# Designs tried in a protein design chat: VH-VL binders against q58483. Part 7

Target 1, 193 residues: q58483
Amino acid sequence: MKVIGISGSPRPEGNTTLLVREALNAIAEEGIETEFISLADKELNPCIGCNMCKEEGKCPIIDDVDEILKKMKEADGIILGSPVYFGGVSAQLKMLMDRSRPLRIGFQLRNKVGGAVAVGASRNGGQETTIQQIHNFFLIHSMIVVGDNDPTAHYGGTGVGKAPGDCKNDDIGLETARNLGKKVAEVVKLIKK

## First folded at step 1 (VH-VL)

Design v2 (framework fv_vulinacimab)
Fold by ESMFold2-Fast, scan of step 1:
Structure v2 (fold): chain C 193 residues (1-193), chain A 122 residues (1-122), chain B 112 residues (1-112)
Amino acid sequence: as target 1 above (193 residues)
Amino acid sequence: QVQLVQSGGGLVQPGGSLRLSCAASGFTFSSYAMSWVRQAPGKGLEWVSAISGSGGSTYYADSVKGRFTISRDNSKNTVNLQMNSLRAEDTAVYYCAKDIYYGSGSYYFDYWGQGTLVTVSS
Amino acid sequence: DVVMTQSPLSLPVTLGQPASISCRSSQSLLHSSGYNYLDWYVQKPGQSPQLLIYLGSNRASGVPDRISGSGSGTDFTLRISRVEAEDVGVYYCMQALQTPYTFGQGTKLEIK
């Protein structure tokens, strides 16, 4: 079993990375292999709408997306994290999401477990609208969507941080990320029984 | 806001016992692992023991395994180190530390107690 | 056990000059998560250790920009771009990838 976590932050070691890694560590605590991927260091290009992926089963754009999509296809669970930008996901994560259309050929992410993480500048700073965008991505890929486990039991990992490292002091945010990881691990194990 | 206040320590004879305590405040205690780190006079830091947030898992350095027992009381926000069969080599300042632990490893120790001196001498 | 080796162990520096400390591990500290489980702590005279850098390169809260960490796998460096009087202390690298967690021997930074 393997769960991957992807940070859509333009910063390699920002607050989004902290929360995604908190979720992955809770998953690792359950004996599941984990891998972290930062989009900050990746060459990402927007979808050009050419439909080549329908004809060839592969996008003609040569960049880092294909390798990431391969890892998504091989995983049993996927955590997607993003800083909040105008109540939604980062441009980096949006590019990955839009470029994932080839994985809908044969619905290659079907029944994989999805969890979402969002970091905003304040507690009511657009985390839940951002998480909903990530959930919609999971749903269109026929994935199983989970939120954070009890006792926090909301929509996913929700962090508060403006400056780099702020989330290490966000005990509530870290708790939601940990409980998200626990729920992802629980459901992955149930499916792989 | 986060505080770790240590108590216990003192002078004991070889073969004796001591119990160190660390009282935590300012964070959700049961959500974090706790570690003990010691420092012999004029020497470097040595990790001694760790306990998971729930208390279900404990870890020890080979030098103290079988002699020291780490425990916690989440209802009182305390972590304790019971030290038995003490040796002269156990003489050190003992620190408790908040341990940002997941799986089999720790990200970092972000807050440390003030330290407690333990002297084992004949 | 993972052995952590620091060099130098004694580091006299002139105020305003740069300083660097090396830390080597006997095995890779790079986890599948992408994190290097290596941290740097400083112990100032008469004080408890305090966190400087975590997971290879991340600066702890309140740590000035002149202090940075770099490296991956088995070779790590702590760099101070310009040493100030308050930087005096003993610096330790620590691996926390697997128990038992282990520290380097410590590097004493002194103003000359």
Scores: ipSAE 0.000, ipTM 0.451, lowest interface PAE 19.0, mean pLDDT 86

Design v3 (framework fv_vulinacimab)
Fold by ESMFold2-Fast, scan of step 1:
Structure v3 (fold): chain C 193 residues (1-193), chain A 122 residues (1-122), chain B 112 residues (1-112)
Amino acid sequence: as target 1 above (193 residues)
Amino acid sequence: QVQLVQSGGGLVQPGGSLRLSCAASGFTFSSYAMSWVRQAPGKGLEWVSAISGSGGSTYYADSVKGRFTISRDNSKNTVNLQMNSLRAEDTAVYYCAKGPLWFGELLYFDYWGQGTLVTVSS
Amino acid sequence: DVVMTQSPLSLPVTLGQPASISCRSSQSLLHSSGYNYLDWYVQKPGQSPQLLIYLGSNRASGVPDRISGSGSGTDFTLRISRVEAEDVGVYYCMQALQTPYTFGQGTKLEIK
């Protein structure tokens, strides 16, 4: 079993990265292989809207997206994290999401477990609307969507941080990320037993 | 701790070539963009080039575009700057630095190498 | 290209007195994320540049409380509340909003 975590933050060691890694650490503690991927160091380009990907199963754009999509295909669970930008996901994560269209050919992510992480500038800073966008992505890919486990038990990992590193002191946010990881691990194990 | 150790440099004639290298340690090298910044004698800092963590994206100042090539070898934790068609105005101390790169970046240079002198003179 | 302009370029200061350096950008550095993509560096004699302030006002690790950054949009200030001998060097602002990344001309701080 393997779960990947992808940070859509433009910062490689930002608050989103911290929360995604916290969730992956909780998953690793359950004996599941994990891999962290930061979009901060990847060449990403927006979807150009052509139908080539649907017809050929390939995208004409040459960048880092195809390698990430291959890892998504191979995983049993996927955690997507994003800083909150206008109540939604980052441009980097949106580009990856839009470029994932080829994976809907045969629904290659079907029944994989999805968990979401969002970091905003305040506790009611758009984390839930951002998580909802990530959940919609999982749903259109026919994935199984989970929230964070008890005792936090809401919609996913929700961090608070404006400056880089602020989430190191966000005990509540870190706890939601850990409990998200535990729920992802629980459901991946249920499916693979 | 984070270290950036530079090598290469020296005296070269106009039109010549040099290759600078920077060996990184103390951080997850492939997760960070790397840059080169130069400083001509008695002058200020000038950003020269940057490369994404994967090596998939490269960026150049107009003054060096087409002549310099930035590359990295993540298996060896090195970033390199290949300098071709060197001109007298390329004479500078060249620093490797961790960051910044606009698309998906560390937005500051948190660590710098010791610098490598490049002198272009006949 | 974003042009960065520093003032003054030469700053003689008496030990223990405050010092301020101004940095102006040709366009706003305030990003939709709420951050100003403006950083400050110091280059001490014979040394590599080192980070002082990132994203407008955040102090880098090991930087004393005497040194602070402020400002937003196009106008930024680096302030040293009381100058110490170790503060001698050339100070640079840099914008990281877009490539090419550009530095100010540098401000040489000297003890008079």
Scores: ipSAE 0.000, ipTM 0.460, lowest interface PAE 16.5, mean pLDDT 85

Design v4 (framework fv_vulinacimab)
Fold by ESMFold2-Fast, scan of step 1:
Structure v4 (fold): chain C 193 residues (1-193), chain A 121 residues (1-121), chain B 112 residues (1-112)
Amino acid sequence: as target 1 above (193 residues)
Amino acid sequence: QVQLVQSGGGLVQPGGSLRLSCAASGFTFSSYAMSWVRQAPGKGLEWVSAISGSGGSTYYADSVKGRFTISRDNSKNTVNLQMNSLRAEDTAVYYCAKEGYSSGWYIFDYWGQGTLVTVSS
Amino acid sequence: DVVMTQSPLSLPVTLGQPASISCRSSQSLLHSSGYNYLDWYVQKPGQSPQLLIYLGSNRASGVPDRISGSGSGTDFTLRISRVEAEDVGVYYCMQALQTPYTFGQGTKLEIK
């Protein structure tokens, strides 16, 4: 069993990374292998809008997307994290999401467990709308969407932070991320029984 | 401002190895794919290999697959081409080339000065 | 593999006259995005190749406006409206729609 966590932040060590790592740490405590991937150090390009990948099963663009898609295909669970950008996901995460079309051939992510993390500048900073965009991505890939577990029990990991490291002091945000990780681990174990 | 400075060419016997290096400056190196393109004496251009910005994805022409390895060190802004099991047909000037204007747009907007590789006995 | 064919392979021209080079691809380079993934490069004697035109018709930085690219799909043309001595070199088209990237044979432009 393996769960990967992907940070869509343009910064390699930011608040989004902190919350994604917190969720992955909770998953690792359940005995599940974890891997963290930051999009900040990856070459990503927007979808070029063609159907060639359906016919060959691969994308012709030379960048880091194929490596990431391979890891997504091999995982049992996927956590996607993003800073809030105008009430939605970062450009980096949107590019990855749009480029994931090849994985819909045969629905290669079917029944994998999906969890979402968003970091905004305030508690009403667009975290929930960003999480809903990530949930819609999971749904179009036929994945199983989960929120954070009891006692927080909302839509996923929700952090508040402006400067790098601010989320270290966001006790509520860290708790939502931990409980998201616990729920992801629980459901991955149920499916892989 | 953008510069690609190459090194590592030379004369080698068939079956030997060489490592080419290309030092980049003037742009955010990790954001752009890099390629190697070669030119045999008096002949045209042939694309050899490419590597994505992070180094996670590599691509090769069939003529070099299994013998050449492209790699990069983003901490040193360097792309490398390790050439093993060299053949006379590999004799060429090797150019490193930068992906252009934006990542994923398949153009080569800057080229290195070229490095001569001669494979002969 | 996409095969790129240039014509002519040798192009002697008189200074001040126009010159054109044709490039054909074995399959369409027009992508659903609306872009033609066809680039032109020139290699001047003793120098590295340099970009002239990208995505069919866009002029690279520093390239004079007397040099232009046109065409779509499988048929492309590079045109020099008034040839100057500095234009001597070998011109290559390249398709970048898919790997392996492939070049035409090259067209040697020389002053007669």
Scores: ipSAE 0.006, ipTM 0.564, lowest interface PAE 9.8, mean pLDDT 87

Design v5 (framework fv_vulinacimab)
Fold by ESMFold2-Fast, scan of step 1:
Structure v5 (fold): chain C 193 residues (1-193), chain A 123 residues (1-123), chain B 112 residues (1-112)
Amino acid sequence: as target 1 above (193 residues)
Amino acid sequence: QVQLVQSGGGLVQPGGSLRLSCAASGFTFSSYAMSWVRQAPGKGLEWVSAISGSGGSTYYADSVKGRFTISRDNSKNTVNLQMNSLRAEDTAVYYCAKDRSITIFGVVTFDYWGQGTLVTVSS
Amino acid sequence: DVVMTQSPLSLPVTLGQPASISCRSSQSLLHSSGYNYLDWYVQKPGQSPQLLIYLGSNRASGVPDRISGSGSGTDFTLRISRVEAEDVGVYYCMQALQTPYTFGQGTKLEIK
């Protein structure tokens, strides 16, 4: 079993990374292999709408996206994290999401477990709307969407941080990320039983 | 439908100059790298120059470096090759070619080619 | 510079028979991404070059399945399973890994 966590932050060690790693640490504690991927150091380009992936099963754009999509295909669970930009995901994460169309051919992510993380500048700073965008991505890929487990039991990991490292002191946010990881691990184990 | 329509070319004396142009349509021009590839009479293909989608990066074969300048006007969907200090060995058909991928980071595939423009350098 | 070497340079073939062209690079074209940055082009008489195969084995749009590319690292092959009259032309491999992008010498395929 393996779960990957992907941070859509333009910062390699930002607050989004902290929450995604917190979720992955909770998953690792359950005996599941984990891998963290930061989009901050990856070459990403937007989808150009050429439909080549629909006809050829492969995107013609040469960058880091195809390698990331292969890791997504091989995982049993996927956690996507993003800073909140205008109540939605970062450009980096949106590029990855839009470029994932080849994985819908044969629905290669079907029944994989999806969890979402969002970090905003305040508690009511657009985390929920950002998580909803990520959930919609999971749904269009025929994935199983989960929120964070009890006792937090919301829609996913929701962090608050303005400056780098602020989420280290966001006890509520870290708890939601940990409980998201626990729920992802629980459902991955159930599916791979 | 992707189209690359070339213009310019002709006969010039050694040491002369020519400017080749390539007008593109059917794709988001500013998102793709463009290249020039030439073919001397009866010879094979030789890559000459490339320019990134934004125009921020340019690349040249050693044989033309310092003499040729590639440029683009994204508002007009054109890529241009300014050829100075022309030599007899620059005689060739010059093709503009579109990169298949959206980036030029040292890798390229030419999915569409222009019709070619003959440049003859002769005394 | 990466040197690309094709063999044979002249390839007379009988209609309906298979044809193969070899391409060797002076260094590996296998990138850390897992792709081989090796492309194949054909130039038919009086026409501009056109893309046949990209990234080692992927057919370009409109290229028939009788044309295939294979190989990895430094050794690559373009194969035509059944040669047709429209296949006449000069075939070029190109390394797309780094500038200067370099082509093989070209293989002229002719019907005998």
Scores: ipSAE 0.000, ipTM 0.449, lowest interface PAE 17.3, mean pLDDT 85

Design v6 (framework fv_vulinacimab)
Fold by ESMFold2-Fast, scan of step 1:
Structure v6 (fold): chain C 193 residues (1-193), chain A 123 residues (1-123), chain B 112 residues (1-112)
Amino acid sequence: as target 1 above (193 residues)
Amino acid sequence: QVQLVQSGGGLVQPGGSLRLSCAASGFTFSSYAMSWVRQAPGKGLEWVSAISGSGGSTYYADSVKGRFTISRDNSKNTVNLQMNSLRAEDTAVYYCAKGTYRVTIYGSYFDYWGQGTLVTVSS
Amino acid sequence: DVVMTQSPLSLPVTLGQPASISCRSSQSLLHSSGYNYLDWYVQKPGQSPQLLIYLGSNRASGVPDRISGSGSGTDFTLRISRVEAEDVGVYYCMQALQTPYTFGQGTKLEIK
């Protein structure tokens, strides 16, 4: 069993990274292998709309996307995290999402477990609309979408932070991320038993 | 539906200038790189120049660097090749060709070609 | 520059028989994406070049099944399983791995 966590933040060690790592730590405590991937240091290009992936099964653009898609295909669960930009995901995460079309050929992510993390500047700062965009991505890939476990039990990991490291002191946000990780681990174990 | 219609060829003296134009229709012009490919009489194909979809990047064969300038007007769906300091060896039919990649010219194949424009440089 | 070498340069064939054209590159055209950045074009007499095969082995729209591309890295083949009169023309391979894009010398296919 393996779960990967991907941060769409343009900052490699920002608040989004803190929450994604917190979720992955909770998953690791359940005995599941984890891997963290930051998009901040990756070469990503937007989808070119050429439909080549339908025939070839892969994108003709040369960059780091194919490596990431391979890791997504091999995982049993995927956590996607993003800072909130105008109530939605970062450009980096959107590029990865748009470039994932090859994985819909044969629905290669079918029944994998998906969890979402979003970090905004305030508690009601667009985290839930951003999480909904990530959930829609999971749904179009035929994945199983989960939120955070009790007692927080909402839509996923929701952090508050402006400056780097602010989420270290966001006890509520960290708790939502931990409970998201616990729910991902629970469902991955149920599916793989 | 995709069409590339070329214009601007002709006879010119060595050292002269000529501007080729290619009017595109049937696709989102600004999304695709465009190239110019030439063919000297009785010879093979030679790639000359390319421009990215946004126009921010341009590329040239060594034989034309410093003399030719590729440009595009995305509001008018045209790609242009300004040819200066023309030489007898520039005599060729020039084709505009549509690339298939949005972001980069690399890996781009030419799915549609214009009708060709003859450029004759007196020797 | 990547040098593209075609063989043969002249290819007389009998109608209904198979024909093959070889294309070799001075360096590998296989990238980490898994694609070979090699394409095949044909120029029929009096016409503009037209795309036949892209990215090594994919047929362009409208290209019949009797025409196929194969190969990887530095060695590529264009094959016509059964030559028809409409196949007369000059065939070119092209690499798009790096600028300048380079073409092979061209192979003239003619009916004998």
Scores: ipSAE 0.000, ipTM 0.457, lowest interface PAE 16.0, mean pLDDT 85

Design v7 (framework fv_vulinacimab)
Fold by ESMFold2-Fast, scan of step 1:
Structure v7 (fold): chain C 193 residues (1-193), chain A 123 residues (1-123), chain B 112 residues (1-112)
Amino acid sequence: as target 1 above (193 residues)
Amino acid sequence: QVQLVQSGGGLVQPGGSLRLSCAASGFTFDDYAMHWVRQAPGKGLEWVSGISWNSGSIGYADSVKGRFTISRDNSKNTVNLQMNSLRAEDTAVYYCAKDMGYYDSSGYLFDYWGQGTLVTVSS
Amino acid sequence: DVVMTQSPLSLPVTLGQPASISCRSSQSLLHSSGYNYLDWYVQKPGQSPQLLIYLGSNRASGVPDRISGSGSGTDFTLRISRVEAEDVGVYYCMQALQTPYTFGQGTKLEIK
């Protein structure tokens, strides 16, 4: 069994990374293999640019999307994390989501477990609407969507952080992320039983 | 596109005052810390002051502490540096700089810089 | 205050050759998070400084992959694998671990 966590932050480390890692740590404590992936250092491009380069004899242009999609296909669970941008996901995460359409052919992510993490500037700073976008991604891929376990028991990991490192002191946010990880682990184990 | 446009420099006598301003555009100004960095003619860079997104945290270099005051007006997307009791050694190009930090950053870093404002303190 | 020391201060290089700049801090910049709070900036002639590398090794947006940062704790290196004409400028390391933030004295890279 393996669960991957993907941070859609434009920064390789930070508040979103802290929440995703907290969820993955809870999953690892249940004996499940985990892997963290940051989109900050990945090359994500639209298909139109690749076609133009091929016509000019500069191709193949290989970006990081295929490798990430392969990891998603091979995982049993996927946690997606994002900072809140206008009540929604980051551009990096949106690019990955849009580029994932080929995985819907044959529904290659069917019945994998999905969990969402969002970090906003305040407790009502768009985390829930961002999580809803991530949940809609899971649903369109025929995945099983989970929220965080008791006692927090909401929609996923919800952090509050505006300044660098703020989520280190967001005990409630870290607890939601940890409980999300526990729920993901529980359901992955039930499915792989 | 991110832009930081500076104003307010000039020539002033020792003991005088100047107020520098930096107008920001192209990003959500009140989500980021802002900084001032100076460079004396032919010399290196020196961090002068920084202010958090909500003005809750403010820092100064020892060389300017007690004489300079950093402030910000989030309604106008500006950061300001009030410079009092100016000395010859304050002569420098002053840059405003945007902190790289947003909701997801691990430290104060200067990802965009203004064009610089020359301040000359001379008798 | 954390003192930042660069070497060399003058770096003449031939086009296409590699170049390296060293930066040493008076105390460890390694935070409990596992990150080194060390940034690199370049100031090209007549221009404002611009960010190259942050948190020791991460390239800023638009920075080519021939420029890399490495190191941990008190010893850091900025490396250019193949120097190009546009690389001319003064390079500065900066610690961002604690205020006051402090810069190295600068390294002038010039083509010979």
Scores: ipSAE 0.000, ipTM 0.445, lowest interface PAE 15.4, mean pLDDT 84

Design v8 (framework fv_vulinacimab)
Fold by ESMFold2-Fast, scan of step 1:
Structure v8 (fold): chain C 193 residues (1-193), chain A 121 residues (1-121), chain B 112 residues (1-112)
Amino acid sequence: as target 1 above (193 residues)
Amino acid sequence: QVQLVQSGGGLVQPGGSLRLSCAASGFTFDDYAMHWVRQAPGKGLEWVSGISWNSGSIGYADSVKGRFTISRDNSKNTVNLQMNSLRAEDTAVYYCAKDIVATIWGYFDYWGQGTLVTVSS
Amino acid sequence: DVVMTQSPLSLPVTLGQPASISCRSSQSLLHSSGYNYLDWYVQKPGQSPQLLIYLGSNRASGVPDRISGSGSGTDFTLRISRVEAEDVGVYYCMQALQTPYTFGQGTKLEIK
């Protein structure tokens, strides 16, 4: 069993990374293999349409997306994290999401467990709307969506941080991420019995 | 690292011919379309031509159609621009540029240093 | 051919002040993929052009967040929130929706 966590932050070490890693640490404590992926250091290109690419007979975009999609296909659970940008996901995460459309052929992510993390600058700073976008991504891929486990028990990991490292002191946010990880681990184990 | 090194510029007479070359390194040349963009002295940028990874798709600006021919040699990692029937208005710095995709559709992530072409009066 | 029109063509700015450049296309650049095929490039004095923004609003690698692109369809804006000395150069929008690719006339940004 393996769960991957992907940070859509444009910064390799940031608040989103802290919360995604907190969730992955909780999963690892349950005996499940984990891998963290930061999109900050990846070459990502948006999906620009691909009808003309067929005429050339060659994969049109050579970047890091295919390797990430391969890891998503091989995982049993996926945690996606994003800083909040106007109540939504980062451009980096949206590019990955849009480029994942080929995985819907045969629904290659079906029944994998999905968990969401969002970091905003303030309380009620768009974390929930961002998480909803991530949940919609899981749903269109036929994945099983989970929120954070009790006692926090809401929609996923929700952090508050403006400057790098601020989430180190966000005890509530870290707890939501930890409980998200525990719920992901629980459901992955149920499915992989 | 990605490098595009250009050569073949110079001074030519009106009606003459010149061949520009762009040598690519630091990436898998066969996976990307290549372009030529020019800039007349003191003026803006003008897209001249583009060629897909296998030369299956080629495009030209109306100003050069019928006179210029783009080609590529994937064994040598080069893209070339053969310029015939040169006119004074073709005087410009010519840049080669790399597409982000195999077909002529994307934006240009890397540019060569530029090659000056002067069509003498 | 798609005609690209930039405004202003000359943009003197004081250091630390914001700057905005407008780009208008003669037809919609919004593709069925949902992306706007509009890119921004800058050419600094004595240098080759370099990519700033692709597909309307996406920053290229190494481009600071004080530079942003916005707009959709036929009207696009490049904005610099706080102009720095290194921003001096000529800015171009380009449409890549259809061949031939076409550039705007260019906007020369100068520090006053």
Scores: ipSAE 0.000, ipTM 0.446, lowest interface PAE 14.5, mean pLDDT 86

Design v9 (framework fv_vulinacimab)
Fold by ESMFold2-Fast, scan of step 1:
Structure v9 (fold): chain C 193 residues (1-193), chain A 120 residues (1-120), chain B 112 residues (1-112)
Amino acid sequence: as target 1 above (193 residues)
Amino acid sequence: QVQLVQSGGGLVQPGGSLRLSCAASGFTFDDYAMHWVRQAPGKGLEWVSGISWNSGSIGYADSVKGRFTISRDNSKNTVNLQMNSLRAEDTAVYYCAKARYFDWLLPDYWGQGTLVTVSS
Amino acid sequence: DVVMTQSPLSLPVTLGQPASISCRSSQSLLHSSGYNYLDWYVQKPGQSPQLLIYLGSNRASGVPDRISGSGSGTDFTLRISRVEAEDVGVYYCMQALQTPYTFGQGTKLEIK
């Protein structure tokens, strides 16, 4: 079994990376292979509305997206994390999401487990609306959506941080990320038994 | 699977030195704090030292301050405890333990323990 | 330093009966995050300690639901609803609100 975590932050060592890795570490503690991917150093281009992916099964744009989509297809669970930008996901994560259309051919992510992480500048800083956008992505891909496990049990990993590294001191946020990872691991194991 | 494999224990004379090592696997080592906890024969648990994920924060129990030094090598997934000026009262099983979060929040996994005996 | 006090220190129990261990801290363990930084560990004979309960009331992975933690601030309880043979061991509470981290003195649970 394998779970990947993808940070949509434009910063490679930002707060989103901290929370996504926290969730992945909780998953690794359950004996599941994990891999972290940062979009900060990747070449990403927005979807141009090209219909060729329906005919060829892959996007004709040459950049880092195809390799990331291949890893998503091979995983049993996927955690997507994003800093909050105007109550939604980063441009980087939106580009990946929009470019994922080839995986809807045959619904290649069907029944994979999805978990969401969002980092805002305050506790009521748009984390929930950002998580909703990520959940909608999972739903349109026919994935199984989970929130964070008890006791924090809500919608996913929710961090607070403005400056790089701020989330290392966000005990609540780190706890939600860990409990998200535990729930992802639990459901992945149930499906793959 | 989280694993912590300890080494470096043994018999040492009072005033001597010993270096304990703990090799970690199954998690992203440089995202977590690491701790050393000891247990004297027939006694309870005593927290000895802790080190944050980036070595930026380090703490010690009063009983070992100035004598013990905790360090970590994130490239090798190893945490170490250098023990100097050892006393008979340092005789204990020493456990390496992984924190649950960044910084040094609470251990959730413990190594097998390494016996240190300080005696002539 | 935060002082952790457990009672009782020796807890003989009959199989199938409930057992409770009290843990008291010299100052509140409630952090600004809203969590109580109080964990419970068990050390079975000849084994390393293992986590049972974290942050006051949360069960660690693999811990049966007959074991629960409760309390807030300075007073905490570990409860076993029906004791089984595998529960034999020494139980410790620990605070990690501030360094140095401190353990209670330990409660030895044994079957009578």
Scores: ipSAE 0.000, ipTM 0.419, lowest interface PAE 20.5, mean pLDDT 84

